# VH-VL binders against CheF taxis protein family member MJ1615: the designs that were tried, part 5

Target 1, 255 residues: CheF taxis protein family member MJ1615, of Methanocaldococcus jannaschii (q59010)
Amino acid sequence: MIDKSSEIARFSGKGILITPKTLEKPLLKWEKLEIILYKDKIVFEFVDKTIEVGVEDIEDVGAELPKKVIDIAKSTLEDITYHSSIIIKSKEFGNVMVGFAPETSIYGKAPIDNFLRKLFYILLNKKEVKILYNAGENSENTKWENGFLTFIKKRIKDGLVTKIEYRLVVEILDNEDSKIYDIFSNIKDVEIEEKDVDGEIEPVLKILQVKDGKDIISYLYTKDKKVRLFILRYMVILLDYKYIGILRYLQETVE

## First folded at step 15 (VH-VL; from q4 with heavy chain R101K T104S)

Design t8
Fold by OpenDDE, last read:
Structure t8 (fold): chain C 255 residues (1-255), chain A 123 residues (1-123), chain B 106 residues (1-106)
Amino acid sequence: as target 1 above (255 residues)
Amino acid sequence: QVQLVQSGAEVKKPGESLKVSCKASGYTFTGYYMHWVRQAPGQGLEWMGIINPSGGKTYYAQKFQGRVTMTRDTSTSTVYMELSSLRSEDTAVYYCARGLKEDSYGLYYFDYWGQGTLVTVSS
Amino acid sequence: SYVLTQPSSVSVAPGQTATISCGGHNIGTKSVHWYQQRPGQSPVLVIYEDSERPSGIPERFSGSNSGNTATLTISGTQAMDEADYYCQVWESYTYVFGGGTKLTVL
């Protein structure tokens, strides 16, 4: 276990603090930013200010930046070809969006993705879920299974080296045998659907996969709306699922 | 097999410029970053800079800013490094080193190296 | 600037285990890579991402990274392992090398 006080990840680059108040300020600019991730908190160190919030106060990841912020970058000739954002609830500053970009674009989106991979680990690892695996659209006989989200290591040979990837999966809570469902690979589409979960109608993620030429439909339930959002953000940002049904949901959530 | 073949040794005078070439083969040239690393005699490795696969973007160590220029020619699968305003302290073996194709997972290391080019700067 | 600290030299008898350290602030949060450089030769990647071995590197080479120290371990050290070893990380959009460690096999 990582000590709560131990640094897990750091992003170095430039950033911009976005609040209703700051958007009205003519001096709003992209400035040097350090983002430090801990197990229990995230710290944004700007040149003249520091914002610290608990991980529970992270509200969104990867939301689109306002046009004004993009225009500011252009006007000041800041290269933000690759950028992302984190929305937080701060006691000091209220609800704020922090836009951030690498110091240089030469490495592409990698610096952002590497940091966000760690962030999503903190946000999603060991979160409790229920799953209907391979339920099909008309399957009435499938029962919800209790599990939790976890990350597994995937090794892919690439010439001289082996690439290491961490993939999100669902692990079933079973006393006799550990079962893992890989429901975040080979995704064709993702939707939100209302389903009966233990006698209550709840919104769940409908995940359509293609395996061995066959369609597999699974349903994933979580009680926490933020966890659901983070799962979707993870899929879009780190698994490159940009053309699936969840885009509609994400747009509605941010608006 | 992946090969990085560099140009031959050079002798330069202070104030002059050096230009070392690195010809790549055995892989898709345009798919990988390229780096230059130098090593002064009896000293350690020093990273100089990086050039992206397209050659349109470079990033140099602060120490070499203003003096170093990295370029690449896709047609010949060759990367170049030019260092101007040479000093005696620039005497070193210069290496080209291949970066990885995609750094999506933070793969920031060098898997293949050229044979090195000795450049001697002396009056 | 970020600094990696290595011992200048390490000596080991043939067949014994050699350990080379690489110190850096919170280096355990970074990915550490190791290079071997024999006299008059180019560097060779021997460990990447803390503990992974490239194809062709003997199993006697291993790596670990935690806290403020990364470690390269060579078990059953052989004469051919005599070389300079460099640790390397990515920091602040640059590549940082340690000062190097000369491993002598006595």
Scores: ipSAE 0.774, ipTM 0.893, lowest interface PAE 0.8, mean pLDDT 91
Fold by ESMFold2, last read:
Structure t8 (fold): chain C 255 residues (1-255), chain A 123 residues (1-123), chain B 106 residues (1-106)
Amino acid sequence: as target 1 above (255 residues)
Amino acid sequence: QVQLVQSGAEVKKPGESLKVSCKASGYTFTGYYMHWVRQAPGQGLEWMGIINPSGGKTYYAQKFQGRVTMTRDTSTSTVYMELSSLRSEDTAVYYCARGLKEDSYGLYYFDYWGQGTLVTVSS
Amino acid sequence: SYVLTQPSSVSVAPGQTATISCGGHNIGTKSVHWYQQRPGQSPVLVIYEDSERPSGIPERFSGSNSGNTATLTISGTQAMDEADYYCQVWESYTYVFGGGTKLTVL
């Protein structure tokens, strides 16, 4: 590698390259994989093959693995109890899914999630959004605010130590002092609705929160549908929202 | 009051096996990882491996693979470490150390340590 | 395998600031933890997650981590700070310690 000091994150473990062609091969197997994240690109290093794409060519994170791929792990005694995936648009192979799992399941999801936090930072940080915060069910007399996604540091006390977490929020562009909407905490329901966004009917996220005993209904618009997908994946994967509204259809695995 | 109390010092001959115990108290035993770390006289710390007491799953440092076995007894809140085929280079203080366990955030450090168990291997 | 490099010793006068380095390839992308071991005693966690102090650790202990170097800093160094100090990371499912640094307060 030419410049390892620019590396942002690395996942070491097991991986499998999934295309229509590889799914038909008898030699399909889980093998050693390194995933290296840079600010502008992601690199997948298999045993005899390296795949590199720009971060703009990442199409999905955490899509469910095909059943055949799970069956291959069982038949070869590979432990993939915890696993995830990244779908990329590759010039060499077309659209391809990379399944990956940690070397050992002893640490649970933590090795995957620690890597994916860095990836979601790249995919979501500073992305432009529009928001109707706490607008209620009937938001006809409220105005969309322009903002962007950002991450803030939160300290969570746990006995003698304090856990440091980075939390996704919406920051508003129109304030000299930072105005921050924490719409990704205490979520009780998430749906997609059609709404008028500055004169155009667009799909938006409707997010129900319950905070301090009060219902908060907000609407979040993203121009890029991939950003919307990454927000939903972030909620499922890293915020651990399961079986809530539409998120029940985006689970990495069904248990 | 988290406490990790280890078994007493041992003297062994080359080719024998050692087995050190670590009794945990003051917390939910199955809620945390347990590690073994050794330190030869005048030397640094060397990680040997990890056990999850909840299911007994283990992961060992490559150097000790094939010689080390870690087990636990949830009824007594005790972890055991066995090292076989001993040689003089295995003379060390053996520590158990507790690791925090979070499903979504790996807390990859040791917050409490046992008092250490000196094992001397000499002919 | 992953290697952490520490100086074998550091000497400071009482009241001065001690700095102990921990070198590693891309260590700035990892969480670095620091342990103090006084003679004849078990290690004690003094810094975790690069720069956080456990409850009960004096504010004169601080840490930083960027690029290829993590640093433990002890300001207003006291005779009781004389000990061995180890940095530690998690890498590829294993725990890696630095070789240790003996801090002498003269």
Scores: ipSAE 0.637, ipTM 0.845, lowest interface PAE 1.9, mean pLDDT 89
Fold by OpenDDE, look of step 15:
Structure t8 (fold): chain C 255 residues (1-255), chain A 123 residues (1-123), chain B 106 residues (1-106)
Amino acid sequence: as target 1 above (255 residues)
Amino acid sequence: QVQLVQSGAEVKKPGESLKVSCKASGYTFTGYYMHWVRQAPGQGLEWMGIINPSGGKTYYAQKFQGRVTMTRDTSTSTVYMELSSLRSEDTAVYYCARGLKEDSYGLYYFDYWGQGTLVTVSS
Amino acid sequence: SYVLTQPSSVSVAPGQTATISCGGHNIGTKSVHWYQQRPGQSPVLVIYEDSERPSGIPERFSGSNSGNTATLTISGTQAMDEADYYCQVWESYTYVFGGGTKLTVL
């Protein structure tokens, strides 16, 4: 009996299935949509159809909707001020994009971001990476370290309550004591650079941070292209690094 | 200290409208959502609706759609809730409650409450 | 509509542990919040996000949430803890309250 995967998260709102065929239609209507996230799969429940794919079949998160979809929404006064997308590989439809938006825009992007935070957790947690931390200052002695992506809790006091934010970090495996590199905070810029990783030239993320008034450069590598993409998407969507060099990479990666 | 001070008790007749005010102080008024929750005598809490920090957007519970109007005055740090076509069943204590901060995630709760406003609807 | 189910009443002797349940379909996937309402007073947030305590709330208050049940636990219950307690979640862009539980301290 295949242990039914427990529900992890749910997004409720409206959505649109975007395929080459649907894009040929003169009108695209957003319909009621439930997105249900499990540990191993994601389910899109539309009014008249359900799409289920494995987590491994998620190809992209947060890709821009086609201009046509946006234009039609504007013309019909559909409120999609806040929206996102998930690209999935379906056996039936191939690569398709699911656009989704909250039922109401009153909550801003929060409903989307809250769901995506859990999605990114599933996509990124415990993924193996290599890191070259603070390579700018200690370039001669800095070696690639093996680690994995993990999420840590950051507590921010706000009056009576403490806000809990989960932050993506890199945890190093090789030390008696777990060493954590917080490389996704205080980011000034992110770029892609080719570097030697274990004797091979590979594209790596170059992350420029500002700590204590000093610039720190770190490099992050993963052999998994999807993980790399998701890291970038995470940065853009949840850390709001939309206007840095990673956008160019995202465009190249999705093409 | 965060304070939400509501207007005084009201007595209304069926068919009339009520308007309750909630004056906020002790925090950045324009940074937080505001909610209205009511409680009928001896009954539980019932969410009525939400207004965003700017006051430009509202969302109401389905039960009150078409009958409730929430507004916000930034200059006076006051939120208003108007309920029209009153019925006896609308007799309740009405609370304003501060909601999540704008751009906050997962804070779908009420951290501060007004003292409540009793509205009695009787023929 | 999403429904939260609470027992109507719970009784506990002073110093004992009170447990108030809040049932809801897959509530464990949601963030549950708890409010205390003493007679004639406004509700007060006592637990948020399943298990977090606001400043000023005693440590004897704790919360958990898993499966289909969220639980508010009051250890070492005191007379002052006598109140109505409400669980609350966000669902389908609506804020949903439980029916409330009257806690009596005997």
Scores: ipSAE 0.732, ipTM 0.878, lowest interface PAE 0.8, mean pLDDT 92

Design t8
Fold by ESMFold2, look of step 15:
Formats: structure tokens, sequence, C-alpha cells
Structure t8 (fold): chain C 255 residues (1-255), chain A 123 residues (1-123), chain B 106 residues (1-106)
């Protein structure tokens, strides 16, 4: 309930705090949860507990919930079909997972996605990257371009209505020649590959797109490993790329 | 082409129930949400609840939980709203309104409205 | 229980610009939709997603949303614009309307 800066987004619904110790308790349950996002922090308001961390302490978004937690939800919630999670680093307890689900499933995944869109904006916007755009398989003689992640507003006409989309892109600003690379659309494959980035071998994202029947292979480098994870999560969760390359292993496993 | 045609005006006594129908045409009935919104004489708009015509799932405004029931008949492309234990304060025009179903941006507005059904509750 | 606040009435001369406000805490982070209701008629969507205009709505209708205030603007106001106007958001699984503003064109 503490508001040190203006609220950017809020999720209301049911939530569950997951640590190794809480998983063992006989009273483990889903309860009312408010998640409040600010520019610099995120706050989880449970019934009797409030957890606040800086956004730099968010470790993951959308990681699979433990089966026990899903089983409890199936017996106690209206519907658990749509859910997500956030992993945070707590100074006291190490990594802590917060599972959450909407109050009702009637709106599908939209309530979760609307909140997560704002969260991914905070996690990804203006993050520095290097890119080899449309470099093909043999890219060793291609120079890396310096850029940053940004979101652009697109108007998509659908008959009589306009759908407003905010799409992640890479922007290059070199001198006064601004360029936008839309590397997150029409993706056919995503893998992690080692490449030479300014003299050092680094893991990079290899992204295969198909545009107008043409294959486009690009490589994206991020210095921060968490930014790379958030890009992958963004592609799975909000762009719905589930069964493409390495993204297959970021899906929920149901047994 | 999209049309929402509601049943005619009704006069009710306190304690009775009302049931208003809304017949949809000109679009895929199960592809959109249906909502009910009421407006007391001289007053503003008040959202009552939502039904997903595919499967019939509902969600009601807290004020009406326990008194409102929304149903649909996919064979006639018709939704129904029933409000029980009527009081004089339930005198209103009742509207059905169409909403877009899930998308990645959650477009939460009403793009088409029925003509309204006046229900008067008087003793 | 999210609250949207509108003025009860706004009056403008024909041809002038009408401005109708919709106040709400952090409304600038939400999508605001506007409806026109002429006397004795059903509401009609005139603006959605803060500033988008449905097909058939004149260009003189526009919208904006920032901070704690969303605004419906009608330029070149005509007698047929005389109506009640409602703002609306979705919040916590519910649809919330403002109290309505009666626009009078004198």
Amino acid sequence: as target 1 above (255 residues)
Amino acid sequence: QVQLVQSGAEVKKPGESLKVSCKASGYTFTGYYMHWVRQAPGQGLEWMGIINPSGGKTYYAQKFQGRVTMTRDTSTSTVYMELSSLRSEDTAVYYCARGLKEDSYGLYYFDYWGQGTLVTVSS
Amino acid sequence: SYVLTQPSSVSVAPGQTATISCGGHNIGTKSVHWYQQRPGQSPVLVIYEDSERPSGIPERFSGSNSGNTATLTISGTQAMDEADYYCQVWESYTYVFGGGTKLTVL
C-alpha cells in the first residue's frame, strides 16, 4: 500500500507465495493478491503480508508453477487455466516465486497480459543491445551495430476498428540516421549461439524470420543475461511463440 | 448489420422477477461477449455483468450478485438477463451491449448496444 | 471501487469547441472509452482506446488521456451533438462509467 512513485500498473486477483518452506506447509493456499508496479519497484500485497523489491530484483517472469501449487488451485479457485508467476530476489529468503491468477477466467489471459505488457516495458525499454541484422549464417565479416530496445505504437486496422499494439523493436541511433529493426515479428526459429562480439565470445540470440517468403537471420547481443531471459519470456508470453526453437523449453510442462 | 434487438417494456411489482431478452444478428454470436447495463430514470449507466455466449460463463457486478442471472441460447443467438426480488430502485432501462473477446491488448468497451428495455417496478 | 468523475454539464455556442473531462486516479495509465447518448436513445461509442474513432464518427470528435484526466473534445460543435456523454474504463474485472456530462449547445 506504500506509494513512493506513481503507479504504472496493477493486477488484482489470487496469488500464492512459493518458497521451499511454504511448499511444505499444510495450510498452503491461494489468497487475495494485489500486484502494484512502479517505475522503480514492484509490490505484492497479500492478505497479511506485503513484499516490496526493486525492479532490478525481478529474476524471472512466467516460470512454471510447481505441480502442488496447480493442484491446490484446481480444488480452490474458479479456474486456473490462465496464470503466471514472478520470481524475485529477497535479501532475507533468496529467490521467491509469486504465482498469480485472475479473479475470473471469463476474460481469458487478457488481464494477465495487460499487466505483463507494462512489466516487460519496464524490464526491456531502453536496454542496450548489439545487433547483426539480416546477416545470414556467415556473419563474421559483418560489424555489430549498437542500439537499444524500444517499443513502438502500431495501429492495426481490423475492419471497422483499430487495434493498438506496442511492439518491441531494436533502434539504432548512429549520427542522425535512426533505424528500426523489427526482429520480433514473423519468427520461425530462435536459438542461443556463441559469437564474437567486439573481440569476446558471447552467447547471443539467433533469430530466424520469414518476411515475404525470404529468410532473415539476425543476431542479438545483450550484456545482461536477465535481459536476454526477459526477451525470451516476452516472445513466449506476449507474442505467443511457443513451439519455436529454444522457446519450446520455456513452456509450462503439464504431466 | 450488427443488431441487438431486446424484448419489450414491462411493468413489475416489488418482489417479482424480470427477464429481458437480447437477440443478436449480423455476426458470429459466440465470438463476442454480451453485457447488461442499466440506467435508472434521469441517471447514469451502471454495468451489471458479462456472459460469454460460448459455454455460458458469467461474471456479475458485486451489487447484483445473488439477484442476477445471465443465460444464453446459442440456437436462437439470444442472451437473457433475469433480476429477482425486484424493488422500486430497479426501475430502469436495461441495455444489452456487445464486447470484444480476448485479445493481447484487452479491448474493454461496448461497440454495439440494444435499443433498451424499460422495466418499471411499482406497487 | 474505482471512481470516474465528470462535470454534470458543459455548455458551448454552436461552432465552438466543447471539452468534457473525466477524472480518475492514474487514469492516464488506463484505456478510456467515450459514449454519446442522445435523449431517448441508446448509447453510441464515439471514442475508444483514449483517442481512436469508430467508423462513422466525425473527425471533430477527438480524445486524449494523461495524468489524472481524460478529455473528450468536440470541435465545431453542432446542435446534433447535444447529448449526454459518458467515459468508461475497465478496472479489476468490472466496467466503470463516469456519472455523465450533459452537453448543451446554445
Scores: ipSAE 0.750, ipTM 0.883, lowest interface PAE 1.2, mean pLDDT 89
Fold by OpenDDE, fold request of step 20:
Structure t8 (fold): chain C 255 residues (1-255), chain A 123 residues (1-123), chain B 106 residues (1-106)
Amino acid sequence: as target 1 above (255 residues)
Amino acid sequence: QVQLVQSGAEVKKPGESLKVSCKASGYTFTGYYMHWVRQAPGQGLEWMGIINPSGGKTYYAQKFQGRVTMTRDTSTSTVYMELSSLRSEDTAVYYCARGLKEDSYGLYYFDYWGQGTLVTVSS
Amino acid sequence: SYVLTQPSSVSVAPGQTATISCGGHNIGTKSVHWYQQRPGQSPVLVIYEDSERPSGIPERFSGSNSGNTATLTISGTQAMDEADYYCQVWESYTYVFGGGTKLTVL
């Protein structure tokens, strides 16, 4: 059990606070930033200010930075080759976007991804979902299963070392054998489709996977729209599925 | 088998520069980061800097900024570390150490080390 | 700057368990790695990511990390385990080593 007060993850680098007001300010600049993640809150420590919000006030992760912000970086010769963002609802500032980038690009996106992995864990772990696994074209006859999102450890041997990867999966509830569906691997496409969920038409994620040369279609339902968004963001950012259909949805969501 | 073979011991005078080489073999050279770590006699390990797989990017410890240069030659699978303006305090065994593979997440350690190169700086 | 603190020396009798600590602020939130350096030799990775053993490292080597202290444990210590041990973390885009601990097998 993680102590709520204990630091879970930290990102160190540079960042920029983006609000409608700040975007109009000529003095907007990338500055030193520490992002500290706790179980219940996320803290953004800038040079002269600190923003704290609850995890529940995280609205988006990995949204594209405004062009102006990128231009600012260029003008100041800030290396933000690798960057990401977190959108939060702040009591003080309203909806704000925090852009952040590593201090150096030498490690690529790794510093960001490492932090975001922890963030997505906090955001997605144990979230309740319904799933139609391998529904195929006859999905109308498939029953929704209740489950929750969970992360499992996968060990991959690589020379002297074993790489540990955490993979998001769906675990089925009330299963004596702890049935797990790996629906976030080998993804060919992801779309949103309206389906009947417990008598109501709801938007669900349609996930197309390729396994052993066969297409597998699964549907994933989440009651919480943010959870759905975070799942998509997870897939794009950490699973590198950014070139598939989900981009269209994400674009629409941000607009 | 992964091997990191470094150049031989050197004796330098204050103000001079040292350049140590590290030849890598037994793996895809262009796939891994390389580091330099030094150890003064009877002292602990001190990280000097890192060079990325392509050699196009380096990052040095603050202590060595402006004085250290790391390069790599893909054709010879060799990494170089040059330290200028040598001082007596630079007397140390210098190690090349392999970092993690490119695109590896969250792993920042050294899995293979060279045999070390003793550089003595003496007037 | 981030600092890792190790005891200067630890002594253990053959067959006994040696414990080497590495202290650091919130080190439990970091991945700690351990290196063994025998006299006149290069460092060797013995533990990575707090508790993982590289291939070829004996099972008697184990690691843990929580709170402000990481620990390297060597069970059934052997003469060949006599060495300097260094903990290491990544912090602020730098690699930080502890001061090292000399393990003596009596």
Scores: ipSAE 0.686, ipTM 0.857, lowest interface PAE 0.9, mean pLDDT 91

